# Designs tried in a protein design chat: VH-VL binders against o82653r152to333. Part 19

Target 1, 182 residues: o82653r152to333
Amino acid sequence: KSLNVGIIGPPNAGKSSLTNFMVGTKVAAASRKTNTTTHEVLGVLTKGDTQVCFFDTPGLMLKKSGYGYKDIKARVQNAWTSVDLFDVLIVMFDVHRHLMSPDSRVVRLIKYMGEEENPKQKRVLCMNKVDLVEKKKDLLKVAEEFQDLPAYERYFMISGLKGSGVKDLSQYLMDQAVKKPW
Key: E = the ipSAE of ESMFold2; O = the ipSAE of OpenDDE; V2 = 0.75 times the mean of E and O plus 0.25 times the DockQ between their complexes.

## First folded at step 9 (VH-VL; framework fv_pasotuxizumab)

Design s2 (at its last look DockQ between E and O 0.58; V2 from the best seeds 0.00; counts 0 for: pae O 6.9 > 2)
Fold by OpenDDE, look of step 9:
Structure s2 (fold): chain C 182 residues (1-182), chain A 123 residues (1-123), chain B 107 residues (1-107)
Amino acid sequence: as target 1 above (182 residues)
Amino acid sequence: QVQLVESGGGLVKPGESLRLSCAASGFTFSSYEMYWVRQAPGKGLEWVAYISSSGSTIYYSDIIKGRFTISRDNAKNSLYLQMNSLKAEDTAVYYCARGTEYFTVSDYYFDYWGQGTLVTVSS
Amino acid sequence: DIQMTQSPSSLSASVGDRVTITCKASQGISNDVAWYQQKPGQAPKSLIYAASSLQSDVPSRFSGSASGTDFTLTISSVQSEDFATYYCLQHNSYPWTFGGGTKLEIK
């Protein structure tokens, strides 16, 4: 069984920390090139006969600075098209930072990705860096903020660094794997 | 043409309430984040509140949190600021400002402003 | 909160002069900075977004740059209509914060 997982989120979301924790063996950086975008392999999780491949999705949060207007639309469209290539999409963000000083762009991304379901793709929201949050009730506030987004099948509160909640996420991903060649 | 028109400002006493309105036209209001920004007489600009395009996400500055409420009616192309328990230090011109489209990654923040409406809080 | 320290608070210039206004962020904010111009009795007008991108209908004599946490607005040749108060804004994270403003006066 195999599963392709895309992880999207801002640079401070802790994507690498999570994949490092989940992946027992660091796989050499491999690139998957599509017609429009090159995706970097973050890692591979193998348990028994099941393999979960994690991919980065660079360029989803695009800045206008540095790109001509003519290319921006195309780039954005290409970025979103690439998102559809994955069986599961993890939208990840720093929940501690969100509580302390939320980034409007991150909120916008979360909302955008949560608005419409994709029949060929499951999406989950990962609130990362829970280890930095002192009050548990604050986590509930964040969960409440995003609870009505229909495209997210599940919500995970995790610490990629400390490993809290990661087991549940890993199990979920393993359960989503389907019979196909590695 | 994008247009934002604030209204509802006036003279009030400390402790009283006031409701500001911002009428939007010339763009798809329901697609944009909206903001309130204020400016005390002779002072600088100060961010007050944020509301997402759908109204589901709201943020306040600490100085007005618990006293002011931002809301919107997308059907009426209107933004509101309910101000309760007003203080003298709330005296300012209040501007509504357009943010970014909810489904874009563009950084066109505060690209359009209203003319502002003056709120004076005095005993 | 992120502080934007704007300098100078005021400066005098003549028409044709080169003018530079700076804002320093208290922490890393990428290029999430905008610049605004405000004339007396008027609402602010957007000049620059994303630290260096010029808004539509803004004269090319205006430019923005970024280096680390330092952000600069430059007017290459001040014109009579440029005498106003200028503000930087960080919109990297809430609460959004403005610089203290710079009043550009006629010498």
Scores: ipSAE 0.015, ipTM 0.598, lowest interface PAE 6.9, mean pLDDT 86
Fold by ESMFold2, look of step 9:
Parts: sequence; structure tokens; C-alpha cells
Structure s2 (fold): chain C 182 residues (1-182), chain A 123 residues (1-123), chain B 107 residues (1-107)
Amino acid sequence: as target 1 above (182 residues)
Amino acid sequence: QVQLVESGGGLVKPGESLRLSCAASGFTFSSYEMYWVRQAPGKGLEWVAYISSSGSTIYYSDIIKGRFTISRDNAKNSLYLQMNSLKAEDTAVYYCARGTEYFTVSDYYFDYWGQGTLVTVSS
Amino acid sequence: DIQMTQSPSSLSASVGDRVTITCKASQGISNDVAWYQQKPGQAPKSLIYAASSLQSDVPSRFSGSASGTDFTLTISSVQSEDFATYYCLQHNSYPWTFGGGTKLEIK
């Protein structure tokens, strides 16, 4: 059994910390790529005969630097076409940063991915770095901000660094992998 | 040819309400996020509000303290700003400005602006 | 909120001069800075996006750069049509904020 999982979000959302926490093995080349957002991170979570493969998708947040207006529109649209290749898409953001100083591009990404259901792909919203948030009420307020987004099947509140909530996410992904034929 | 035309400005007294409109043409309005930006006479630019292409996401600057409401009607290619409880400090030229298309996460903002509509709040 | 401190507030220059205008962000904002030009009685016009990328209709004498939280608009050789007010905008985080403006005047 196997599942292909895309992880989308800004580079400092905690994608690498979460991936490292979940998998027993990380590709050595990916671990050498600190301070870069372009290299795809591949990790595999294995339990019995079931595998979950993780992919980083840094090209989806293409900046317009160096492109003409007509070219940038076409290039951004082309980069977004690869998203549907994954069985599950994890949309991840730093909830502590969001409470202090929301990143407008991240907000638009969360809304764009959550507005319209995709029958071929499951999507989840992952609120990372909950360990940095002092008041639990603030987490509920952020969840309410994004609650009317029907494409997200489930919301996770996690700490990729400390492991809080990560077992729930891992179990969810294993459940999805079991349902797939091989 | 992209055009944005604001209307609805005028003279009002403090505490009154006013509704601004922005008529869009020359592009697929429903695919673009939209903004309001204002400029008090002789002063700088000030961001007021954002609305997503579908209208589902809205953000306001703190300076309006919940008194303004941004909305859009994609069937009419129109953007609106309902301004309630107006204060003298709201006196400004109000511009509508085009953002990016909803299916791209680009940083190409305010490539087109309207010519503005003047709101004057005085006794 | 992110403050954009724009300097100078006004600047006198002669045609042909090299001019620099700066904006300093109160915290890290990546390259999420745009620059606008506004002539009297007109709406603003987009000059630069992504801190350093020119709009297609903007003359090459305009350039933008970033160093940490310092952002610079440069006009390499000022022309008579360049006398205007210039604004930076940060769009990294809501609320979006403009710099206070720089009025470029004929010396």
C-alpha cells in the first residue's frame, strides 16, 4: 500500500521539522539544502506493508522576479498544474506567525486550496508551531477564520518540532494509504 | 483596455454613511482580487481593504475600526465600499486598485488604479 | 503591524542626476515590496514589483534593490517626467502599509 503526499506552504512553516519527525529516514541530499526552498524533500514513512511518500512542492509559490507580465501569468499557472498529482495535500502554515503578522500570500494560498473540493485529492490544513502560542483561544480563532473551506477534509494542530499532534496526522495518512489499491 | 471607474463620493457630515462603487471593464473581474486605497488631501497613500476574487476573504486596515464594509458583485463587475460612521479623518480620495488573479499566488499588485472619487466629511 | 520608514520625505534634483530613495521595514519582509510613482492630480502608477523587477512599460533608468530590511529605488539619470512623488508598499503581512512618500522636485 502506498500514498503520495504533497506538502505545500512557505519554507519556514516547519515542513522539514514535521517530515523529520514522522520518517525514520531522510534523503541525505535534502538535509544538506538548508537555506534553499527549491529542492524537493523526499521522505518515506513505513509501517508494515504500507508506505507514505512525502514530496516538497517549493515551485508552487513562484515569484515574478525576472519575468514579463504575460510570461509570469502563464508560468505561475503552469506551476500550479502539478498539485493534483498527489493523493493527499498537506497545506501547512506557522500559526504563531499568523497570529502576530499574517503573511498575505500564505492566507491567499490557504483560501485558494480550500475553496473548491477536488474529488481525486484529499486536502488537510496543518496549523504548525502550536507550541509557541500562549492562549489556546487564539488557536480556535484561527480555525474559525478558515472554517468555511470545504476542500479541507481535516484540520490538524501540531508541533513538528516537539511532536504534539503528529501521531494523529501520521495515523490519518496511514488510514488513507490502506484504502488505496496497489 | 483595463479600466476602473470610481463613483459615489461627495460631501457628508460626520456620523453619516456613504457607499462608493468601482466599475471594472477590460478584464475578467471575477478572477481578480480587489483593493481600496485612500489618500487624504496633500498626504500619502493608505491601504484600506482587500477582498478576494470570490468575495469569501476580506481584510481591513485597523484605521477604519470596523466602520467600512468591502463587497463585490461579480455579475455586475463592480466593487463597493460601504462607509458608516464617517469621521473628518476619512476625508480622502478613494481609489479602487486591481490585485492578482485568484488562481495565481503572484506579487504583482496594483497594476491598475482608478482615478479616484473624493469623499469630504465636514460639518 | 509592519512600519515602512521612507526617506527622504523630499528631494531636489536636476535632470541627469542619480537619485536614491529608501524604505526601511520594521521587520523582515522578504522581497515583498512594490514601488509606485504618482504625479499631481493622477492616480499612482506601478514601477517595481518584487523589490527589484521592473514593470514592462517602465524605463530602464529605474531600478530597485533590497538589502535585509532596506529597500532602495534608484533613478540612474533623472528625466523631466520623473518629477513626482514615490511610494513604497510592503505586502508581506496584513495590514499592508505604504511608506510616507518621497517628493522628487526640480532643483
Scores: ipSAE 0.079, ipTM 0.632, lowest interface PAE 6.8, mean pLDDT 81
ESMFold2 (binder alone), look of step 9: mean pLDDT 91; pTM 0.916

Design s3 (at its last look DockQ between E and O 0.03; V2 from the best seeds 0.00; counts 0 for: pae O 8.6 > 2, placed apart)
Fold by ESMFold2, look of step 9:
Structure s3 (fold): chain C 182 residues (1-182), chain A 122 residues (1-122), chain B 107 residues (1-107)
Amino acid sequence: as target 1 above (182 residues)
Amino acid sequence: QVQLVESGGGLVKPGESLRLSCAASGFTFSSYEMYWVRQAPGKGLEWVAYISSSGSTIYYSDIIKGRFTISRDNAKNSLYLQMNSLKAEDTAVYYCARGTEWFTSDYYFDYWGQGTLVTVSS
Amino acid sequence: DIQMTQSPSSLSASVGDRVTITCKASQGISNDVAWYQQKPGQAPKSLIYAASSLQSDVPSRFSGSASGTDFTLTISSVQSEDFATYYCLQHNSYPWTFGGGTKLEIK
């Protein structure tokens, strides 16, 4: 049994820290081509006869400034094609940074991915870096900000660096792998 | 040629409502995020509202405090601003502005309409 | 909220002068700054995006730069059509905010 999980979000959202915490052994960086887009495997979580493979989606937050490519539209479209390949999509953002200064592109990504249900792909929203938030009641405000987004099956408040909430996310992913129609 | 034409401005009394329209042409309207920006006479520019290309995602500035509603009709290539409970401080030229095709783009407000004046006074 | 402090609020220049207009952000915003030109009775026109990139129809005498939270619009040799009000915009974080404007006047 296997499950392919994509993780999308801005740079520095903590995608690698989360996957390192969830997997028992870090998988060396590897490339897997899907038509025009190369996937980096961030890690593999194994329990019994079931495994969960985590993939990074590096092309979704491209900008013209600071990047070596001029054809931004084609690179963005190629990255979005690869998103449809995952069984579960984790949309991740830094909730501490969001509370200080919400990034408009991150907000638009979260809402774009959450606005319309997809029967072939499950989506979850992960509020990472909760360990940095001083007023924990502010986490509930952020959850309310994004609560009317029907494509997200579940919301997680986690710390990928310190491990808070990661057990619930891992269990959810293992449950999805068992339910996968294979 | 990209064109944005605002209409619906005028003189109204405090507490009344107006509906602004923006007719778009010369581009694929349904592919673009759209914005309202306003400018009080003799003052600077203020961001008012955002709507995504599909119309499902909306943000407002705090300056309108829930009194305005942005909407769009992609079949009619039209953007709207419903303004309720108008106050004297809402007196401004209201601009329709075109955003970007994709949420990852680095440029914003590449085309603006000529604006429509809303005056709120007794 | 991110404040964009634009200076000066006005300045006078002659044709051929070098002009510099500055916006300072209240916090880090990467290069998410755009510059607009507005002539009296007209809608704003886009000049610069991504802090330093010129829009396709903008003369090369216009340039933009960034250093930390300081953003600068420079006109290397002012022409008669450049007398206008200039605004910066940050689009890094909601709410999006404009600078207060700089009126460039002939004299």
Scores: ipSAE 0.046, ipTM 0.637, lowest interface PAE 6.8, mean pLDDT 81
Fold by OpenDDE, look of step 9:
Structure s3 (fold): chain C 182 residues (1-182), chain A 122 residues (1-122), chain B 107 residues (1-107)
Amino acid sequence: as target 1 above (182 residues)
Amino acid sequence: QVQLVESGGGLVKPGESLRLSCAASGFTFSSYEMYWVRQAPGKGLEWVAYISSSGSTIYYSDIIKGRFTISRDNAKNSLYLQMNSLKAEDTAVYYCARGTEWFTSDYYFDYWGQGTLVTVSS
Amino acid sequence: DIQMTQSPSSLSASVGDRVTITCKASQGISNDVAWYQQKPGQAPKSLIYAASSLQSDVPSRFSGSASGTDFTLTISSVQSEDFATYYCLQHNSYPWTFGGGTKLEIK
């Protein structure tokens, strides 16, 4: 069985930390070229006869330099062809930063990706860096903020750095794998 | 010292229900994955169910065919197994087992309770 | 599902003997294997985790090894308290599965 997973989120979302924790072995930088975007392999998780491949989605990421609204929309629209390449899409963000100083661009991205279901792709929302959040109630508030977004099948609260909650995410991904050639 | 104490076992008829409990002590219960494992008389060990530390993720063996429900109450340091539509083949000693902490990379379990006997007989 | 084929089903040994128990996985499972000891009327006890790591308070005469899909529990010198039933467990993927068990008896 195999599964292709795309991870999207801002630079501070902790994508690399998560993949490093999940994957036992760093896969050498393999690039997959789509029509408009090159995707970098972040890592591969293998359990038994099941393989989960993680890919970066640079075209969907918010850069620190700040993009205008039109630029964000254009990037997202142009990257949709790339998004369809993945069986599962993980939308990831820093939940601690969101609580302290929410970025409207990040919120917009989360809402945009969660607005409409894709029949060919499962999407999950990953609230990362929970280890930095002192009060559990605050996490619940964030969950409530995004609870009505229909495109997200599941919500995960994790710490890619500490490993908290990662087992659940890992097992979920393994369960989504389908019989196809590696 | 880590302690797991199962209770709720007994003699029941086929089709009846039973609820098992596991009382945990000696560790931070809410931080650990928990499992149920059973052993039929004179037979080997058989995995039954898994529940994550928060209870958000649950997995069952196909052997239960949706008849059993695993749950936990972290405030009470308790693990539960609701068994419905019991069959003769469900006769076994049922063990609760402690897994690893939710923030670790390991998935195995290390401590077992003494078990509680469930006998399903007409 | 992953099957764990454990052998032998029973073994007789004397105190001081070297004993080896093997489990073969039906597919690759990395080192996600644990070994347990169970005495009659008692709960199982953890011996080995991650195929070769010894649990705390377990005598050093117990050891675990892995080669491909073959996993081995070894008792270098059997003691009187070691006569019990032993089980391997794969925890690589759900459903978790045990070996059939090996009963170690006194010769």
Scores: ipSAE 0.013, ipTM 0.595, lowest interface PAE 8.6, mean pLDDT 87
ESMFold2 (binder alone), look of step 9: mean pLDDT 90; pTM 0.915

## First folded at step 11 (VH-VL; framework fv_lumrotatug)

Design y1 (at its last look DockQ between E and O 0.61; V2 from the best seeds 0.00; counts 0 for: pae E 8.5 > 2)
Fold by OpenDDE, look of step 11:
Structure y1 (fold): chain C 182 residues (1-182), chain A 121 residues (1-121), chain B 107 residues (1-107)
Amino acid sequence: as target 1 above (182 residues)
Amino acid sequence: QVQLQESGPGLVKPSETLSLTCTVSGGSISDYYIHWLRQPPGKGLEWIGSIYYSGSTYYNPSLKSRVTISKDTSKSQVSLKLSSVTAADTAVYYCARETWYRSGDYPFDYWGQGTLVTVSS
Amino acid sequence: EIVMTQSPPTLSLSPGERVTLSCRASQSVSRYLVWYQQKPGQAPRLLISGASTRATSIPARFSGSGSGTDYTLTISSLQPEDFAVYYCQQDYDYPLTFGQGTKVEIK
């Protein structure tokens, strides 16, 4: 069984930390390439007969100059066609940073994505770096803000660095794997 | 400036349901957490529960089985219901707001004046 | 729940004196400690949030300090209008909990 996972998120989202924690052993990116040159392999998780491949998607992120809804729509139409390459799409952001200094572009993108469903792709939200949040109430606030988003099957609160919640995410991904060649 | 005002019956019979309303003016209730608190005469403060703009509620475990908090956004009101009251529920009841900014969370920065509810036959 | 304990229960002082009120949490509240002042017949008034941040319009004579489980409210010079009950409250986790209060009264 195999699964291709695309991770969307800003540089501070902690994508590498999460994948490093999940993979345990680093796999050389050169050994596992897709047909697209726009995505970087973050890692490969193998358990038994199941392989999960993680890909970064820097080209899908909003530029610092900001985008309106029109620009986002254009990106979905053009640059986001590559999203169909993934079986699961993880939208990831730093929950601590969100609490301290929310990036409206990220939030807007997350919400916008919720309006678009892909029947061939499952979408999940990962609120990362929970270990940096000192106030427990704040985690509840974030959960409240992002709960029940349309087109998101599940959301996860995790610490890619410390491993909190990662087991559940890992199990979820393994359960999504389908019989196909590695 | 945001203002909160509690309203409801000042007298409730034992075993009945206490019902109060918090009316918020000078701002939308969707911008805040609204909390209910109470204070028995001559005693300290107790947090009852809260409601978020999404409608999610949080309750004190000591009262959870008897408490219901709801909101009406169109009226800018938050309601408190406390069932099966006893003399122990006699208190001044307050609603208060909590707001959060990038600089932090500010709990209970604005309060209603409070309303005394007496449980008596 | 986190239990908040204040001390002393009552403090009798004269105007001009320095006041020190203590608040202890049963576990660390990570500086998410709030102080309130309450006068008879009035709702509590926010004094200090985040253990040490004065609320708007609060006189400079009020200050908060502490970390972990131990916190202090200080009034540098007690004024006649400062006689009241003072409560600490943890805002770290649900359920929200208050100390039992310290009454500052005239000697």
Scores: ipSAE 0.485, ipTM 0.797, lowest interface PAE 1.1, mean pLDDT 89
Fold by ESMFold2, look of step 11:
Structure y1 (fold): chain C 182 residues (1-182), chain A 121 residues (1-121), chain B 107 residues (1-107)
Amino acid sequence: as target 1 above (182 residues)
Amino acid sequence: QVQLQESGPGLVKPSETLSLTCTVSGGSISDYYIHWLRQPPGKGLEWIGSIYYSGSTYYNPSLKSRVTISKDTSKSQVSLKLSSVTAADTAVYYCARETWYRSGDYPFDYWGQGTLVTVSS
Amino acid sequence: EIVMTQSPPTLSLSPGERVTLSCRASQSVSRYLVWYQQKPGQAPRLLISGASTRATSIPARFSGSGSGTDYTLTISSLQPEDFAVYYCQQDYDYPLTFGQGTKVEIK
């Protein structure tokens, strides 16, 4: 069984730290062509006959309007259409930075990906770096800020550096790989 | 300037539902947490729960099965309902405001005057 | 849930004396600690937030300190209007919890 997982979010969201914690070893960077775009493999989680491949989606930024750029190299098809090919999409952000200095582009990305259900793809929202949040009640307040986003099947509060909540996310992904297709 | 005021019946029979209203004046409830707290006569304070400006609620686990907090934004009101009351629910009930700034301190800066609710047969 | 324990339960003091009230949390509350004053028949009055920040209109004789699990409210020179019950509250995690109070009364 196999599952391709895309991870999107701002550059400092902690995507590689999370992946390394889940697989337990830093994976050498590799590229993989998916239709018309190239994605960096962040890591592979293997258990028995089941694999979860994690891909970084660099260069996927929203405009001020909340829509992705059309990449000149992929003029026939923009980079955003390649994101729809992942089985599961993890939308990740730094919850500590969000509490300190919210970025409207990050908020728009979270809402854009969470507003409309996609029957071809499961999506989850990951609130990363919870270990840096000193006032724990603020985590629930941030979760409420994003509560009306029906495309997210699950919300995860995690620390990719410290490991909090990472086992639950890993188990969820392995369950999706076993249950696929769905 | 912001003011809070509790209202509702002062006497409730055992096993019935206690129902109170907090009226917020001088501001909108869409910018605050509104909390309910209580204090039995001669005793300390207990947090009951809160409601956020989006309508999300948080309850004290000790009361969660019996408590409902709701809002009516058009009337700037927050309601408390506590079901299946006993004499142990006799207390002064307060509503209080918390302004969430995402960072920094956000204590209960405004309190209502309190209203005594007695549970007696 | 985070249990807040205040000590002593009662202090009998004369005006002009220094008052030190203790508040201990069952786990670290990371300085998200609030102090209130309450007089009979009145709602609690905010004194200090963030362990040490005085609220608006609170006299300089009130000060707060502490970190982790241990916090202190100090009144440097007790005035007649300071005889009241004092409560601490953690503002760190749900459920929000209060200490049981310290009564400061005239000797």
Scores: ipSAE 0.007, ipTM 0.583, lowest interface PAE 8.5, mean pLDDT 80
ESMFold2 (binder alone), look of step 11: mean pLDDT 90; pTM 0.932

Design y2 (at its last look DockQ between E and O 0.52; V2 from the best seeds 0.00; counts 0 for: pae E 9.4 > 2, grease 19.6 > 18.9)
Fold by OpenDDE, look of step 11:
Structure y2 (fold): chain C 182 residues (1-182), chain A 121 residues (1-121), chain B 107 residues (1-107)
Amino acid sequence: as target 1 above (182 residues)
Amino acid sequence: QVQLQESGPGLVKPSETLSLTCTVSGGSISDYYIHWLRQPPGKGLEWIGSIYYSGSTYYNPSLKSRVTISKDTSKSQVSLKLSSVTAADTAVYYCARETWYRYGDYPFDYWGQGTLVTVSS
Amino acid sequence: EIVMTQSPPTLSLSPGERVTLSCRASQSVSSYLVWYQQKPGQAPRLLISGASTRATSIPARFSGSGSGTDYTLTISSLQPEDFAVYYCQQDYNYPLTFGQGTKVEIK
């Protein structure tokens, strides 16, 4: 069984930390060229007969400048065509930063993606770096903000660095794997 | 300026349900956490529960089985129901707001005046 | 739940004196500690949030300090209007909990 996972999020989301923790070893950065963009391989998780491949998707991330012709053009030309490459799309952000200084790009991306589900792709939200949140009740606030998002199957609160919640995410991904060649 | 006001019966019989309403003016209830608290005469403060704009509720475990908090956004009101009351539920009941901004919470910065509810046969 | 313990239960003082009130949490509340003042027949009034941040319109004679499990409210010079009950509250986690209060009364 195999699964291709695209991870979208800002540089500080902790994508590499999460994948490193899940894989158990650091994976050297690799790239795969597609027709429209290059995706960086973040890591590969193998358990038994199941392989999960993690990819960075910088081309899907909206620019800091906000919505505009340039962002739309970029998504039309590069980002949307690459979405079908992944079985699961993880939208990831730093929950601590969100509480202190939200990254508008993440919020805008969530909004821009809309409420329609993609039959070829499952979408999940991953709120990372919970270990940095000192006030525990604040995590509940973040959960309230992002709970029941349309077109998102699940959300996860995790610490890629410390491993909190990662087991659940890992199990979820393994359960999504399908019979196909590695 | 935001204002909170509690309203409801001041007398409730044992085993009945205490019902109170908090009316919020000067702002939308969707902007705040609204909390219910109580204070028995001559005693300290107890947190009862809270409701967020999303509808999520949080309750004190000591009262969870008997407490229901709900909201009516159109009326800018938050309701408290406490079932199966006893004399121990006699208290001044307060609603208070908590604001959430980018840099954290502003807890209970505005309170209602409170309303005394007496449980007596 | 986090248990908040205040001390002393009652403090009798004269105007002009320095007041020190103690609040202890059963576990660390990471400076998410709030102080309230309550006068008879009134709702509590927010004094200090985040262990040391004065609320709007609170006189400078009020100050908060502490970390971890131990916190202090200080009134540098007690004024006649400061005689009241003072409560601490942890805002770290649910359920929200208060201390039992310290009554500051006139000697």
Scores: ipSAE 0.434, ipTM 0.799, lowest interface PAE 1.2, mean pLDDT 89
Fold by ESMFold2, look of step 11:
Structure y2 (fold): chain C 182 residues (1-182), chain A 121 residues (1-121), chain B 107 residues (1-107)
Amino acid sequence: as target 1 above (182 residues)
Amino acid sequence: QVQLQESGPGLVKPSETLSLTCTVSGGSISDYYIHWLRQPPGKGLEWIGSIYYSGSTYYNPSLKSRVTISKDTSKSQVSLKLSSVTAADTAVYYCARETWYRYGDYPFDYWGQGTLVTVSS
Amino acid sequence: EIVMTQSPPTLSLSPGERVTLSCRASQSVSSYLVWYQQKPGQAPRLLISGASTRATSIPARFSGSGSGTDYTLTISSLQPEDFAVYYCQQDYNYPLTFGQGTKVEIK
């Protein structure tokens, strides 16, 4: 059983730290589940006969208005055409940075990916770096800010550096993998 | 200028549901985080719960099984329902507005006048 | 749940005296501490938020200080209108909790 998981978000959202934490349980040479020049394999999680392959899509960001930057338009467009090929898409952001100084490009990305359901792709919103948030009630306010986005099946509050909440995310991904026979 | 006003029956029988309404004037309730609190006669304040601009609610765990907070944006109203009341639920009930000062600093800057609810058979 | 403990429960003082009220939290609330004043038959009035920031129109004789678990409200020169019950509240985590109050009354 196998699952291709795309991880998108700003470059400092903690994508590599999360995958390093998860694949620290087991790392193996990856299967080639996507054939795109803009996607990089971040790692492979293997348990038994089940694999979850993580891919990064660097440079997938929008302007403050939600439109792409002119000088990266062609590469951003190529990445967008490939994002629907993942079985599960993780949209990740730094919740601590969001509380301190929201970035409209990040907010637009979250809303763009969350506004309309895709029956062929599961999407989840991952609020990373919760360990840095001083007031726990502020985490609930951020979750509420994004709760009306129907494309997200699940919301995860995690720390990719500390491992908090990562087991639940890993189990969710393994469960999704059983729906994709050989 | 924001004003909050509680309304509802002042007397409720045991085992029934206490039902109160907070009417907010001077702005849309979609811009406010509204809380319900209570104060038994001669005692201190207890936070009951809150409703945020999206409709999300948070309740005091001591009351969660019995409490519902909801809003009606068209009427600028926030409702409190507390089921299965006993004499211990006799209190002055307040609604209050949370305000944003800065990251992490959200005091209650406007309060309703309060309404006494007595639970008696 | 974070328990807020106020002391003393009652203070009997004369106008002009300096008042210091104590509020202790069962764990650190990182200066997310609010003070309210309440007179009989009235709703609470916001005095101080963030441990030390006076709310709009609050006289300078009111000041707040403290950090971690220990906080104080000071009234530098008690006025006749300041005889009331004072509550602290932590705004750090749910459930939001209040101290039991300190009553400041005429000696």
Scores: ipSAE 0.007, ipTM 0.561, lowest interface PAE 9.4, mean pLDDT 79
ESMFold2 (binder alone), look of step 11: mean pLDDT 88; pTM 0.923

